# VH-VL binders against q9zvf3: the designs that were tried, part 4

Target 1, 151 residues: q9zvf3
Amino acid sequence: MATSGTYVTEVPLKGSAEKHYKRWRSENHLFPDAIGHHIQGVTIHDGEWDSHGAIKIWNYTCDGKPEVFKERREIDDENMAVTFRGLEGHVMEQLKVYDVIFQFIQKSPDDIICKITMIWEKQNDDMPEPSNYMKFVKSLAADMDDHVLKA
Key: E = the ipSAE of ESMFold2; O = the ipSAE of OpenDDE; V2 = 0.75 times the mean of E and O plus 0.25 times the DockQ between their complexes.

## First folded at step 2 (VH-VL; framework fv_socazolimab)

Design s04b (at its last look DockQ between E and O 0.07; V2 from the best seeds 0.00; counts 0 for: pae E 11.7 > 2, unsure alone 70.8 < 75, placed apart)
Fold by ESMFold2, look of step 2:
Structure s04b (fold): chain C 151 residues (1-151), chain A 123 residues (1-123), chain B 109 residues (1-109)
Amino acid sequence: as target 1 above (151 residues)
Amino acid sequence: EVQLVESGAEVKKPGSSVKVSCKASGGTFSSYAISWVRQAPGQGLEWMGGIIPIFGTANYAQKFQGRVTITADESTSTAYMELSSLRSEDTAVYYCARSEYFGDRYYYGMDVWGQGTTVTVSS
Amino acid sequence: QSALTQPASVSGSLGQSVTISCTGSSSDVGGYNYVSWYQQHPGKAPNLMIYDVSKRSGVSNRFSGSKSGNTASLTISGLQAEDEADYYCSSYTSSRTLVFGGGTKLTVL
């Protein structure tokens, strides 16, 4: 009845895993300037920019459609991974579970992989699989790459 | 194209309540905030409050705090404003308007307006 | 509680320009707040003319907005008889509230 799944992809990036992780972990306020065609704003609902358990709200455009998303984050510094757990927003009208994990892994001195894991469950069987959201988050990681190397 | 249609005019006695509806069509209801603005005869515009329908979060002007309740029903694309303990000074045209919003707290611009609902409070 | 101050009235002759001011605190007009301008003809709902100084809601290029310090301005050039109306500025604040100025009656002479 309920349909669920997990998507996994890897995005090749350049530079330092720590710098990329810091951007996603602590510096979301820089996203509109860097990738403003995707992300128009990020605001703090609760906590600080860099705190585990913070709740942030994202204003973004996905497939030409403006949307809003509220997430609680979990920070795993040992593995350089941040999890955005879906709480509310347009995506939660389709999904009752939507968790996205960004993990940054150094492969060589200048080469990194961003491993993106999306754990999802549909609100009901009539909803589409969230492949458009996976495409979206993959593009965020890819397009942010150039802006971390320059910062 | 987004349109806002309000419920019809009302005549009320002092001490009663009024609830005005605002039905949105021709767009995505959850993409915008809804504001309520009133205008007494010969007076300026007064913002009463607003709501972000996807979160159900309402914010009220201090003057109306405790007397106004703003709600939204996403399933029917309808926002509501209820004003209680009516006084003759509440005689006004009540507008709903679509606003853009940022995060869950910030409103800007009102680019689509309802036709206005006349509420008359008379003893 | 914040306030936006507008002149009660302004006037101008056909074909000339007028400017309507909207002055508030830095939390209402300055900083990152958006300022919008509305035109209202008698018996009608307000119409959004300008929101954010770089955008106009499909209205004539005769209407333009600007912001400097804690003052926003609406300029109407090439005045026409139908421009005679009430004009309101508004801004959202950092406290999740939207406020209007007191309104300005424009008389076209």
Scores: ipSAE 0.005, ipTM 0.542, lowest interface PAE 11.7, mean pLDDT 85
Fold by OpenDDE, look of step 2:
Structure s04b (fold): chain C 151 residues (1-151), chain A 123 residues (1-123), chain B 109 residues (1-109)
Amino acid sequence: as target 1 above (151 residues)
Amino acid sequence: EVQLVESGAEVKKPGSSVKVSCKASGGTFSSYAISWVRQAPGQGLEWMGGIIPIFGTANYAQKFQGRVTITADESTSTAYMELSSLRSEDTAVYYCARSEYFGDRYYYGMDVWGQGTTVTVSS
Amino acid sequence: QSALTQPASVSGSLGQSVTISCTGSSSDVGGYNYVSWYQQHPGKAPNLMIYDVSKRSGVSNRFSGSKSGNTASLTISGLQAEDEADYYCSSYTSSRTLVFGGGTKLTVL
C-alpha cells in the first residue's frame, strides 16, 4: 500500500464557475443549511470567513460517523481555487498531510467542472488510504450544485 | 498591514534568563509559524527555533536545545522566546519572524520580521 | 548542524548582473525546495526576497533564484545602488530546522 499520494477527480456541475467558487470561497457558513446531511457545522477559529489564511473548524459526517476537521484556507482567485490545508481532526489522526483543492472551471455557458485534488500522506504505514475521504469531498461538491443554482 | 512587534531592549547579567515577546497584528496569527533568529554584532543570522502556534509544537536548533524555550499564545497573538543561562556570547539582536507551514512541517520563508530586540549580556 | 556556504563578498557595477551561491547538502538545499534568500541593509531587519528556491516575495523581477544539486543561487540583474546589502540564504533541513548561510556582502561599484 502507498504511504502517500495524490487523488484527482472532476465533478461535473451546472451553471457558473464564479458562483460555485464564491460558495466555497466566501460562503462556507451556508454549508450546514445547504448540505446538512454532510456538514453539520462550521466555525471560524481565526481570521474572517472570506480571508486567505483563515482557520476554520468543520463538523461533518463521513461514512455515517460524526467527525471534526480543522483547516487553514488558501484562496487563489486567479484560478478560482480554494485549498483546505488539514491541521487537526479525525482525518489528521490518520494522515500527516491532508490538503484538498477545489478548482472551478467553466466549460460551457451552462456547464462547469469542479476539479478536486487531494494530497495525502499517512501518519504511519498502518493507516488506510483516504479513498473514502475523496468520495466524501466529491459528494460535497456534487450535492452543493442544486443549492448554488437556486441562489 | 501585518506587523510583528517585539518587546524592548534587555540588559542581563551572565547566568540569568531573558524572555522576549513578539506580538502579531494585522493578520491571521494561527496561519503562520513564528521563528526566532538572532544576530550578534557584526555577525550573520542564526536560527534558534520556531513554533507553530496552532499546534503548540516548537523545534529548536541543536545549539540551543535545553537552553531556549519558545511558546505562543493564540489568544493574544503573541509568541515568546526565553533563553536561559545567558553568557556574553548571547549578546545580539533577536528577531521574530513569521513563515508559512505545511502540516506539521515548516517552510520557513520568513516574509514578515519584527523590529528586533537587543539583548546585552554583561557583568 | 553546519551553516550553508556563501561567498563572503561579491561586487558588481551598476547595471550589471551578479550571482550569489549558497551551497549545502542533501539534507537541506539538495533535499528540499525550501530555499529562501534575504536582503539586509545595515541596522535593519532582513527582508525576504526569494522563497521556495525561485519564487519572488513581492520584489523586483531583477531578483531571481535557482537551484542545482546542493547549490542554490541568487541572481541580481540590472544592479542598482540600493542593492548594496548583505544577502543570506536559508534552507529547511531534514531535522525540521532552518539553517542560514554565512551571508554575502554585495558591493555596488
Scores: ipSAE 0.400, ipTM 0.825, lowest interface PAE 1.3, mean pLDDT 95
ESMFold2 (binder alone), look of step 2: mean pLDDT 86; pTM 0.914

## First folded at step 4 (VH-VL; framework fv_remtolumab_arm2)

Design m32
Fold by ESMFold2-Fast, scan of step 4:
Structure m32 (fold): chain C 151 residues (1-151), chain A 119 residues (1-119), chain B 107 residues (1-107)
Amino acid sequence: as target 1 above (151 residues)
Amino acid sequence: EVQLVQSGAEVKKPGSSVKVSCKASGGTFSSYAISWVRQAPGQGLEWMGGIIPIFGTADYAQKFQGRVTITADESTTTAYMELSGLTSDDTAVYYCAREGDYWYGMDVWGQGTTVTVSS
Amino acid sequence: EIVLTQSPDFQSVTPKEKVTITCRASQSIGSSLHWYQQKPDQPPKLLIKYASQSFSGVPSRFSGSGSGTDFTLTINGLEAEDAGTYYCHQSSSLPYTFGPGTKVDIK
């Protein structure tokens, strides 16, 4: 069974790529209000809401279970991408590498997507592959779309 | 359902250390943040630091960094706060508080531990 | 660190009157502001989370509003049991900080 891998998915969006990118890049403090059924809170551990290299702690519900996740982010304005590099939390008990890239792409006026790339490596062979976390982050992107459209 | 029970009052001499315990019962321990907050007589609330047990590493307010150590033992569902180099300015009630589903809103508090530093 | 200030420091109010307490942050904290009530010789109790969301079991006379840097806790029709000190708390960034408190007394 695979010990490491890369998952890729595309989430179609109705809201603009720029508004979505701004939300994920600079406005994580709006996530509990926007998608509180998934994300209950987010706190800056180090840096600012919009800084490259900021470390944030997320409190969220995944598959009905409350979890916590600490990450360091990388901002790539040229590609409209934000990378979340896993440091600690429930995910990191399962994985020793967990990097999630959210890229916002507008291919045409009616073809806007969030491309999610998840790079992972398991702690050991007994751990499951992180397909449940891929499903979770896909749901975050999809559900955020409704809130961005109202903004 | 979650309750936090703290250790009893302490009277300490200047220069000594104190270690306060906070035992959690009911509910999940490992994924919920536990903060330590103190209150000097007649004064407001002051955050000292906190730990999310699953992370293993605590975070501290700058003022206490170097003097405070916060730890958690998942096997006994107990968090600890140790403060060294005590002075009379450390006389206060020390609280532990849980931040759970209402994340970083501290929804459950211990009863408090009075620490008196006197010569 | 983010500094929180509260006004007024002290307020003496007759029962059934409206009480307004303001909390101001030194920088934007979004909606990551929580309100607590503390009665003498008791630990604080959570009243309002994320600026405006009532915690379970809290009387409906308590409400919160605001975002960014300016926040308000309102008690609409103060009851005798509401005497105590009220604190705001920000969870936007570490270290967490509290406001200095507003003491509400019944005249």
Scores: ipSAE 0.091, ipTM 0.723, lowest interface PAE 5.6, mean pLDDT 89

Design n07
Fold by ESMFold2-Fast, scan of step 4:
Structure n07 (fold): chain C 151 residues (1-151), chain A 119 residues (1-119), chain B 107 residues (1-107)
Amino acid sequence: as target 1 above (151 residues)
Amino acid sequence: EVQLVQSGAEVKKPGSSVKVSCKASGGTFSSYAIGWVRQAPGQGLEWMGGIIPIFGTADYAQKFQGRVTITADESTTTAYMELSGLTSDDTAVYYCAREGTWYYGMDVWGQGTTVTVSS
Amino acid sequence: EIVLTQSPDFQSVTPKEKVTITCRASQSIGSSLHWYQQKPDQPPKLLIKYASQSFSGVPSRFSGSGSGTDFTLTINGLEAEDAGTYYCHQSSSLPYTFGPGTKVDIK
């Protein structure tokens, strides 16, 4: 059983990489309206909605349980990527490292993906691996596609 | 059903400190934020700060940083607001309110604690 | 910090009339705007959360709308028990802030 690791997955998208990147980069305030069954709220702790280094607090339902997550975001416009570095919350009771990178890649009109990379390290050996959180963030990307495509 | 019950009214002298308690019952405690809002006589609502117990750290409005301390005790499901260096400008009703982990607005309020600062 | 302004400051209304209260934010707050009612010597009571979502148990005559910087609370058919002060509150960024309040009296 690993104590740390990296998960990688790809979520196929129908909406453009640019529209998805804009949503994740600059428009987190739209998440409760777009995917309210997953994300109930998001609040800026420090910075602005589109600031590199902004700290945000997320309220969400994971596996039927309400949770909170505080993160610092990093923006990488060259690679169309946003990194969420975990600071505090339910997930951080399980993990001491939780960094999630969402990268939006469009190779053609029909080949658009969100590449999700999760870098994690457990608080201790008794904690489960964060496969449930990987499933959760994958669902966020997939369900956001419906809203972005129709916007 | 969630209920917040606050400690009783206090009369304090200038320069002293006051510590108000807010006991939560019903529902979950750890993942819901508890905020503190005060209201001076005849005035509007002023947010002082809040704590999400699971985070372990509190956030404060700039005006109160350095004078206010907000804490939570999960074993007794009680939040506290301690305000130091009291002046007559601190005479107000102090409310605690549940903030639904920062997303529901303040959906449950305590009854309020009147703090009077006088010689 | 985000500053909220409300208009009108005061409104005197006949029962069954429609009441409109506006709240404007100094910068965009998405839909993170909540409305409260406060009666004398009572704590505030949540009416509308996230601009337009009615809180459970709140009468259907209360509704909210708006996004970004401009928000409205509507009372469609004011009742006697609706007299009070109405506050908007933003949860978009810390520190949280409240509007100055709108007092609604019955003629």
Scores: ipSAE 0.147, ipTM 0.727, lowest interface PAE 5.4, mean pLDDT 88

Design n22
Fold by ESMFold2-Fast, scan of step 4:
Structure n22 (fold): chain C 151 residues (1-151), chain A 120 residues (1-120), chain B 107 residues (1-107)
Amino acid sequence: as target 1 above (151 residues)
Amino acid sequence: EVQLVQSGAEVKKPGSSVKVSCKASGGTFSSYAIGWVRQAPGQGLEWMGGIIPIFGTADYAQKFQGRVTITADESTTTAYMELSGLTSDDTAVYYCARDRYGWSYGMDVWGQGTTVTVSS
Amino acid sequence: EIVLTQSPDFQSVTPKEKVTITCRASQSIGSSLHWYQQKPDQPPKLLIKYASQSFSGVPSRFSGSGSGTDFTLTINGLEAEDAGTYYCHQSSSLPYTFGPGTKVDIK
């Protein structure tokens, strides 16, 4: 039914918001080592690991299927948020808009959350809503938790 | 399993162009990265560029920009590398190779190589 | 572009000895470093992916280690069939780059 929408979820995490934000902002090259069952690789297409507007290519397994995704990122240090704007790949065969915002929020000294906002628009009415991709990105944040703490 | 089969050896004159094909069999062609790597006699490996067919656009090493064109045809599961303005410095074996997961897994399947000789 | 350097350029080794080849990147590449073996008149063959993960079917005597800028390929107990040229390759950033190679000969 819906041709566009916004999903929002909150993932409880351990440690500091600054350390989690740094991992997602500046250290994507560590993802295959940390969560290799989800992310098999990440490559810079343009820019640097920590630059605003960098374009990266991700290789990942979603629902048991290998996929490729190209994104341009936007960094918002004031809000401790990083946005991944979808450009090309399997997900973009289904969606013409796919923007995912990861925001890291310290709630108390020991209580932090990763707030994930997914803004999407389908290529056409026959495409499914991207609830499977929301589950996937939620799993990335949750599974990264222990690895950020060990850093 | 995935196999890459390349077109045969070529002898070309300086100033001409060469187009090498790389036919993939098995697997899902659209999501692989197909890279092109050349090796001059007695020299090391040099990456020229590559394409992920589902993206539709190719990436090139700076040295080859303007002279190399890499394309892919999903209907025939064939990748192509065309190099123009040939000189004797382009005499080399040209390989296609796939990276299973875009550009990050490592090149796990290689074509047999195509020898290109540029001579007057 | 990221530049890779290898050492040594050449190594001649007696069978059963340990061989160590190093690869250094001009900037940090995490674990996005892969190792290949090439024999004369053959295409390269993937040995180690992501710095330390053995590729399927590769003999257990081959191992890799390292992260960031410094990486090592080890052959523990060289066999006669291991003669060839070994290349490192980075996939951290496009364009892909290869090291200049290390030639391993058997005495």
Scores: ipSAE 0.348, ipTM 0.783, lowest interface PAE 3.3, mean pLDDT 89

Design n29
Fold by ESMFold2-Fast, scan of step 4:
Structure n29 (fold): chain C 151 residues (1-151), chain A 121 residues (1-121), chain B 107 residues (1-107)
Amino acid sequence: as target 1 above (151 residues)
Amino acid sequence: EVQLVQSGAEVKKPGSSVKVSCKASGGTFSSYAIGWVRQAPGQGLEWMGGIIPIFGTADYAQKFQGRVTITADESTTTAYMELSGLTSDDTAVYYCARDHIGWYTYGMDVWGQGTTVTVSS
Amino acid sequence: EIVLTQSPDFQSVTPKEKVTITCRASQSIGSSLHWYQQKPDQPPKLLIKYASQSFSGVPSRFSGSGSGTDFTLTINGLEAEDAGTYYCHQSSSLPYTFGPGTKVDIK
């Protein structure tokens, strides 16, 4: 039982790291159409779809429960990584720090890895660790694979 | 499932404020947003702002920032919209609506019955 | 702020005719466009959500299409009860905005 921690996982995906990175970096507006069983909507609160520091609000279903999440995104083009820093929402009732980094790494001409790093800190000792949220974000990357490949 | 019931009509003097309530029943109050939309006589719909109760903070249309305050009380499942510095231009029907920010299957699908606010001397 | 424009502002139509209402956004909003019907002294009623998805209980004569900046609401075979004002609404960016409305009357 830790109060804080870092989860890391690697999701094998197909195609181009560039295309996957573009989807997560600049095209979040396509998520409800691509993976509507997970993400029901996403709205810009501040900034643009491709802006460093843009603030977005997500409507999603996690473990059968509708939730909302407000985040500020950070773009790192050098490392093909995008970070979502949690600001408000259901997950922030459980955690006071929730930062998720998606990095896209080309492994071969047709295979990539999405490396997901989740940095978290609980609101208090009685809160569960966010393994369910790690499972959720991993499923977003995996289910997006087919949609990016077909684009 | 979800029903929104608003407070009754109000007649106010210029310079005063009005506070309209919107009580929700059914559904999970914390999981959706409550938006406030007004309509002046013979005019179109104008979004004023909204609140997602779980965030505890509201978002406002620029035109109303500084004059409008939107709050929510989860214990009574009631949202409020308070508008200050009233003028005759604020005479309108004020609606609350369930506002699902970016929801895959929703726009504003549940509306209150409306509250008529008349500003006259 | 995203500005929505509607055309036409007024249309008088014979029963059973096809009605087409357009909504254009000042910038791309994907499919985050919703259509409402409002009758006098009543709150708006959601007809079409996310450009093309019919809301439950809405008659099949109502349909929506479009994406990006150009959207259309179609009523195939207008009926007397369809008289009212139709509004588009975008939920892509805050602040949310509505179109100015299209009034549909029966001849």
Scores: ipSAE 0.065, ipTM 0.696, lowest interface PAE 6.1, mean pLDDT 88

Design n32
Fold by ESMFold2-Fast, scan of step 4:
Structure n32 (fold): chain C 151 residues (1-151), chain A 120 residues (1-120), chain B 107 residues (1-107)
Amino acid sequence: as target 1 above (151 residues)
Amino acid sequence: EVQLVQSGAEVKKPGSSVKVSCKASGGTFSSYAIGWVRQAPGQGLEWMGGIIPIFGTADYAQKFQGRVTITADESTTTAYMELSGLTSDDTAVYYCARELGDYWYGMDVWGQGTTVTVSS
Amino acid sequence: EIVLTQSPDFQSVTPKEKVTITCRASQSIGSSLHWYQQKPDQPPKLLIKYASQSFSGVPSRFSGSGSGTDFTLTINGLEAEDAGTYYCHQSSSLPYTFGPGTKVDIK
C-alpha cells in the first residue's frame, strides 16, 4: 500500500509578489541565469513560456546529484499560483504523484511570502518521503528572491 | 571528467543504414540529454535529435523523422544513432554531445566525431 | 522552429583586434543561447553558456551578452589560436537549432 501526504511551507520574500509570480509563471527561461547553482537548464517540450498546460524539462542539481524533471504546468492568475504536475524524471521513480504549487501572497508591503504546497504519493512504501525535494524547492524560491530584487 | 567516445568511420552504399555509437564515461549518464549533430563537408552544424536516457523516448528534428532512430542503453552508458535510407547528402561527420546541465562541474562534452561516407 | 542568423559570415582580422559576432533569433529565447568554437578537424568547444556565462577554462577575452532575440560574442584582443568558426545555439525549445557560423581568420 502506497503512502501519501501533503507538505506545506512558507518562504519569506523581499521582492514583490507580482515580480516573483511573473518569474515562475512566464519567465522560467531566466532560471539558469538567476539560480544556476540549482537550475542548469529549462527547455520547452510543448507550449509557450507563459502558457497554461505547457510541458517543460528541467535540468537541476539536488543534493549534489544531477537530475531531470518533466512537468506540465497549470496557471491560476486569480490566486497568483503556478502548479507543476510531475510527469517523468528522477522524482517520478520515487513518487507516482508529485504536484508542487507555488503561490505568491502579499499581505502588506513588508509581508510577502511564497507558499509552497507539495502533494505526493510514493511508488511503494519502501521509498523515502520527499522531504529532500521540499527542501530543494524551498531553496529555489528563497534564492530567486535575490535575482528578483535586482529587477 | 566526462568523456564521449564514438565508433569508427563508416563507408556505406546508397540505400543502406548506419548505426553510430557514443560511449559515455564519468559523470551522470541517465539525467543528461545526448544529442546528435552532423556536419557535411564545409557546412555548418545541424541538430538531428536527442535522448534523455531516463525518459527512454527520443526527440527528432523534423527533417530526419522517419529515417533516424536514437536510443540509449543505461547498462553500458552508450547512446546510438541509426540513420536509414542513406544518400550522398548524408556524407558528413556525426557528433554526439552531452547537453548543458552541469553548472557545478562546468562541463559540456562532445564526442570526437564519426565520419560517414556514402558512395557507390 | 527557431531560426538563428549570424553576422558576419566571415571576418579576417589582425592579432589583438576586437572581434564582434552577432546572433539573432526569429523569436525570443530569453538567455538560452550558447556559443561554440570549432577549429579545423575538431569537434566544437563550448565557450559561453546562457548568453553571458563563461565556460570552465575559457580565456577571459571571450565574453557574451544579450537576451531575447539579439546576442553578441566578443573577443577582446584576438590571439592566433582563436582562428576558427563560431556558432550560436539555442536550447529554449525543441528542436534545437544552430546559427550558420562565422569564420574568423588571422591575417
Scores: ipSAE 0.029, ipTM 0.642, lowest interface PAE 7.6, mean pLDDT 87

Design n33
Fold by ESMFold2-Fast, scan of step 4:
Structure n33 (fold): chain C 151 residues (1-151), chain A 120 residues (1-120), chain B 107 residues (1-107)
Amino acid sequence: as target 1 above (151 residues)
Amino acid sequence: EVQLVQSGAEVKKPGSSVKVSCKASGGTFSSYAIGWVRQAPGQGLEWMGGIIPIFGTADYAQKFQGRVTITADESTTTAYMELSGLTSDDTAVYYCAREYGDYWYGMDVWGQGTTVTVSS
Amino acid sequence: EIVLTQSPDFQSVTPKEKVTITCRASQSIGSSLHWYQQKPDQPPKLLIKYASQSFSGVPSRFSGSGSGTDFTLTINGLEAEDAGTYYCHQSSSLPYTFGPGTKVDIK
């Protein structure tokens, strides 16, 4: 069983990479309205909604269980990527490194992919790999699709 | 069902401190965020701060920073709010509230309130 | 710090009338606006979360709308038990803040 690793997946989405990137980069305050079955709340702890280095607190339901997650974000406008670096929360009880990168890539005029890269390291050997969290963040991207298209 | 039960009323002298407790029952305490909101007689609601028990540090409104300390004890499922340097302006009902629940955000469960009176 | 303003400050209403309460934020808060009812000597009770989502057990006469900076709570057909003070609350940014409240009395 690996103690650290990197998961990568690609989520096909429709519309504009710029609009999807903007939602994840600058408009997290819209997440509870858009995908309230996953994300119940997002609060700025430090910084602004669109700041590089902003710290946010997320309230969410993963596999029917309510959890909280605190992260520091990094913005890479050149690559249309936003990175969430895990700081505290239920995930961080299991992992001591949890970095999730969402990159938005235009493939055709009406089709994009969201490339999700999860870099993780377990707290100890007895902890499970975070495959369930990868499934969760993949679902966030997929379920956001219709809401972003209407924006 | 989740319930929050607070400690009883306090009468304090100016310059002293008060520590109010908020015991949670039902539900999963570690998944809560517990906030503290006060209300002076005849006035509105004022958020003081809050804590998520699995985080190391509480968050405070600037007005109370340096005078308020919010803590949580997961073993007794109890949150605490301690306010120091009391003045008559601190006379209020102090509420604890769960700042998010199982499927949403907002203050859904409130304690009954603790009246703190600061007088000479 | 985000400042919330409510109007009106006070409203005296006949039962079965429609009541409208407005909450305005000093900057955009998306849909992170919640409404509470408080009766004398009781803690507040959540009515509406995220601008428009009714909390469990809240009568259907209560509804919310709005986004960004302008929000409205509507009581369509006020009942006697609805007398109380109504507060808006934003959860968009720390520190959380409340509006000053709107008192609704029954004639």
Scores: ipSAE 0.166, ipTM 0.731, lowest interface PAE 5.7, mean pLDDT 88

Design n34
Fold by ESMFold2-Fast, scan of step 4:
Structure n34 (fold): chain C 151 residues (1-151), chain A 120 residues (1-120), chain B 107 residues (1-107)
Amino acid sequence: as target 1 above (151 residues)
Amino acid sequence: EVQLVQSGAEVKKPGSSVKVSCKASGGTFSSYAIGWVRQAPGQGLEWMGGIIPIFGTADYAQKFQGRVTITADESTTTAYMELSGLTSDDTAVYYCAREGWDYRYGMDVWGQGTTVTVSS
Amino acid sequence: EIVLTQSPDFQSVTPKEKVTITCRASQSIGSSLHWYQQKPDQPPKLLIKYASQSFSGVPSRFSGSGSGTDFTLTINGLEAEDAGTYYCHQSSSLPYTFGPGTKVDIK
């Protein structure tokens, strides 16, 4: 199996890229209320909800398992992209690099694409590739769609 | 229903150490953080530090850095706070509290408190 | 370190009156402010989380508002069982800090 890689997927969503970007950029505190079957909680460890370099801790369920993830985010307003750089947690037990980029691209007045790029590197070659985590983050974007549209 | 149960009251001499336990029951222990807060007689609340058990590392308030050690044992679902170099200024009630997840931002579940008296 | 200040320090109130407690942060904390009630010889109890979200089981007379640096806890129609000390708490950045408390007594 490969020891490192990059996964890319595009999730078609409804509404405005600005509203979806705002949710991921500035309003992570709304995630448990919107998609509580995936995300049970999110807490600021350092910074603010909308600050570049903020460190947040997520409590979530992936493949039926409760997990915790600590990340530092990078905001790119010009490209409407937010990067989550993995620092600690269950994911980081199998990966030493786990960076997930969510970019929001307006395609038509009522349709957008969430482009998800996952850059990963395993702790060692015995670890599985993180395809399950790619499926998970894709599901977060897809299930958030209705809640952003109704906001 | 998550409950936190703390160890009993302690009377300690100046210069000694105290280790307070906080046993969690209910809920998933690894899915939340445990904070430690103390309150001196007639005074307000003071955050000492906290731990997210899965990370195996703790965060501390600078005032207590070097004197406090916070640990967690997932197999027994118990968090510990050890404070060394005790003085009379450390006489207080010590609380453990769950730091939040999922509608639980802030500290939603508290232990009953452990009174620590430092007396010569 | 983020410093929280509360006013008033002490308030003696007749039942059914409105109580307003303010909490100010030394720098912006967004909405990461929580309110607690503590009664004598008891641990604190969470009332309001993230500035304005009522915690489960808390009476509707308690409400919170504010953002950034200025926050308010309101008790609209104080009851006898509301006597206690009220604390604000920020979770925006480490170290987490508490306000000095506001004591509310019933006349």
Scores: ipSAE 0.006, ipTM 0.576, lowest interface PAE 9.7, mean pLDDT 87

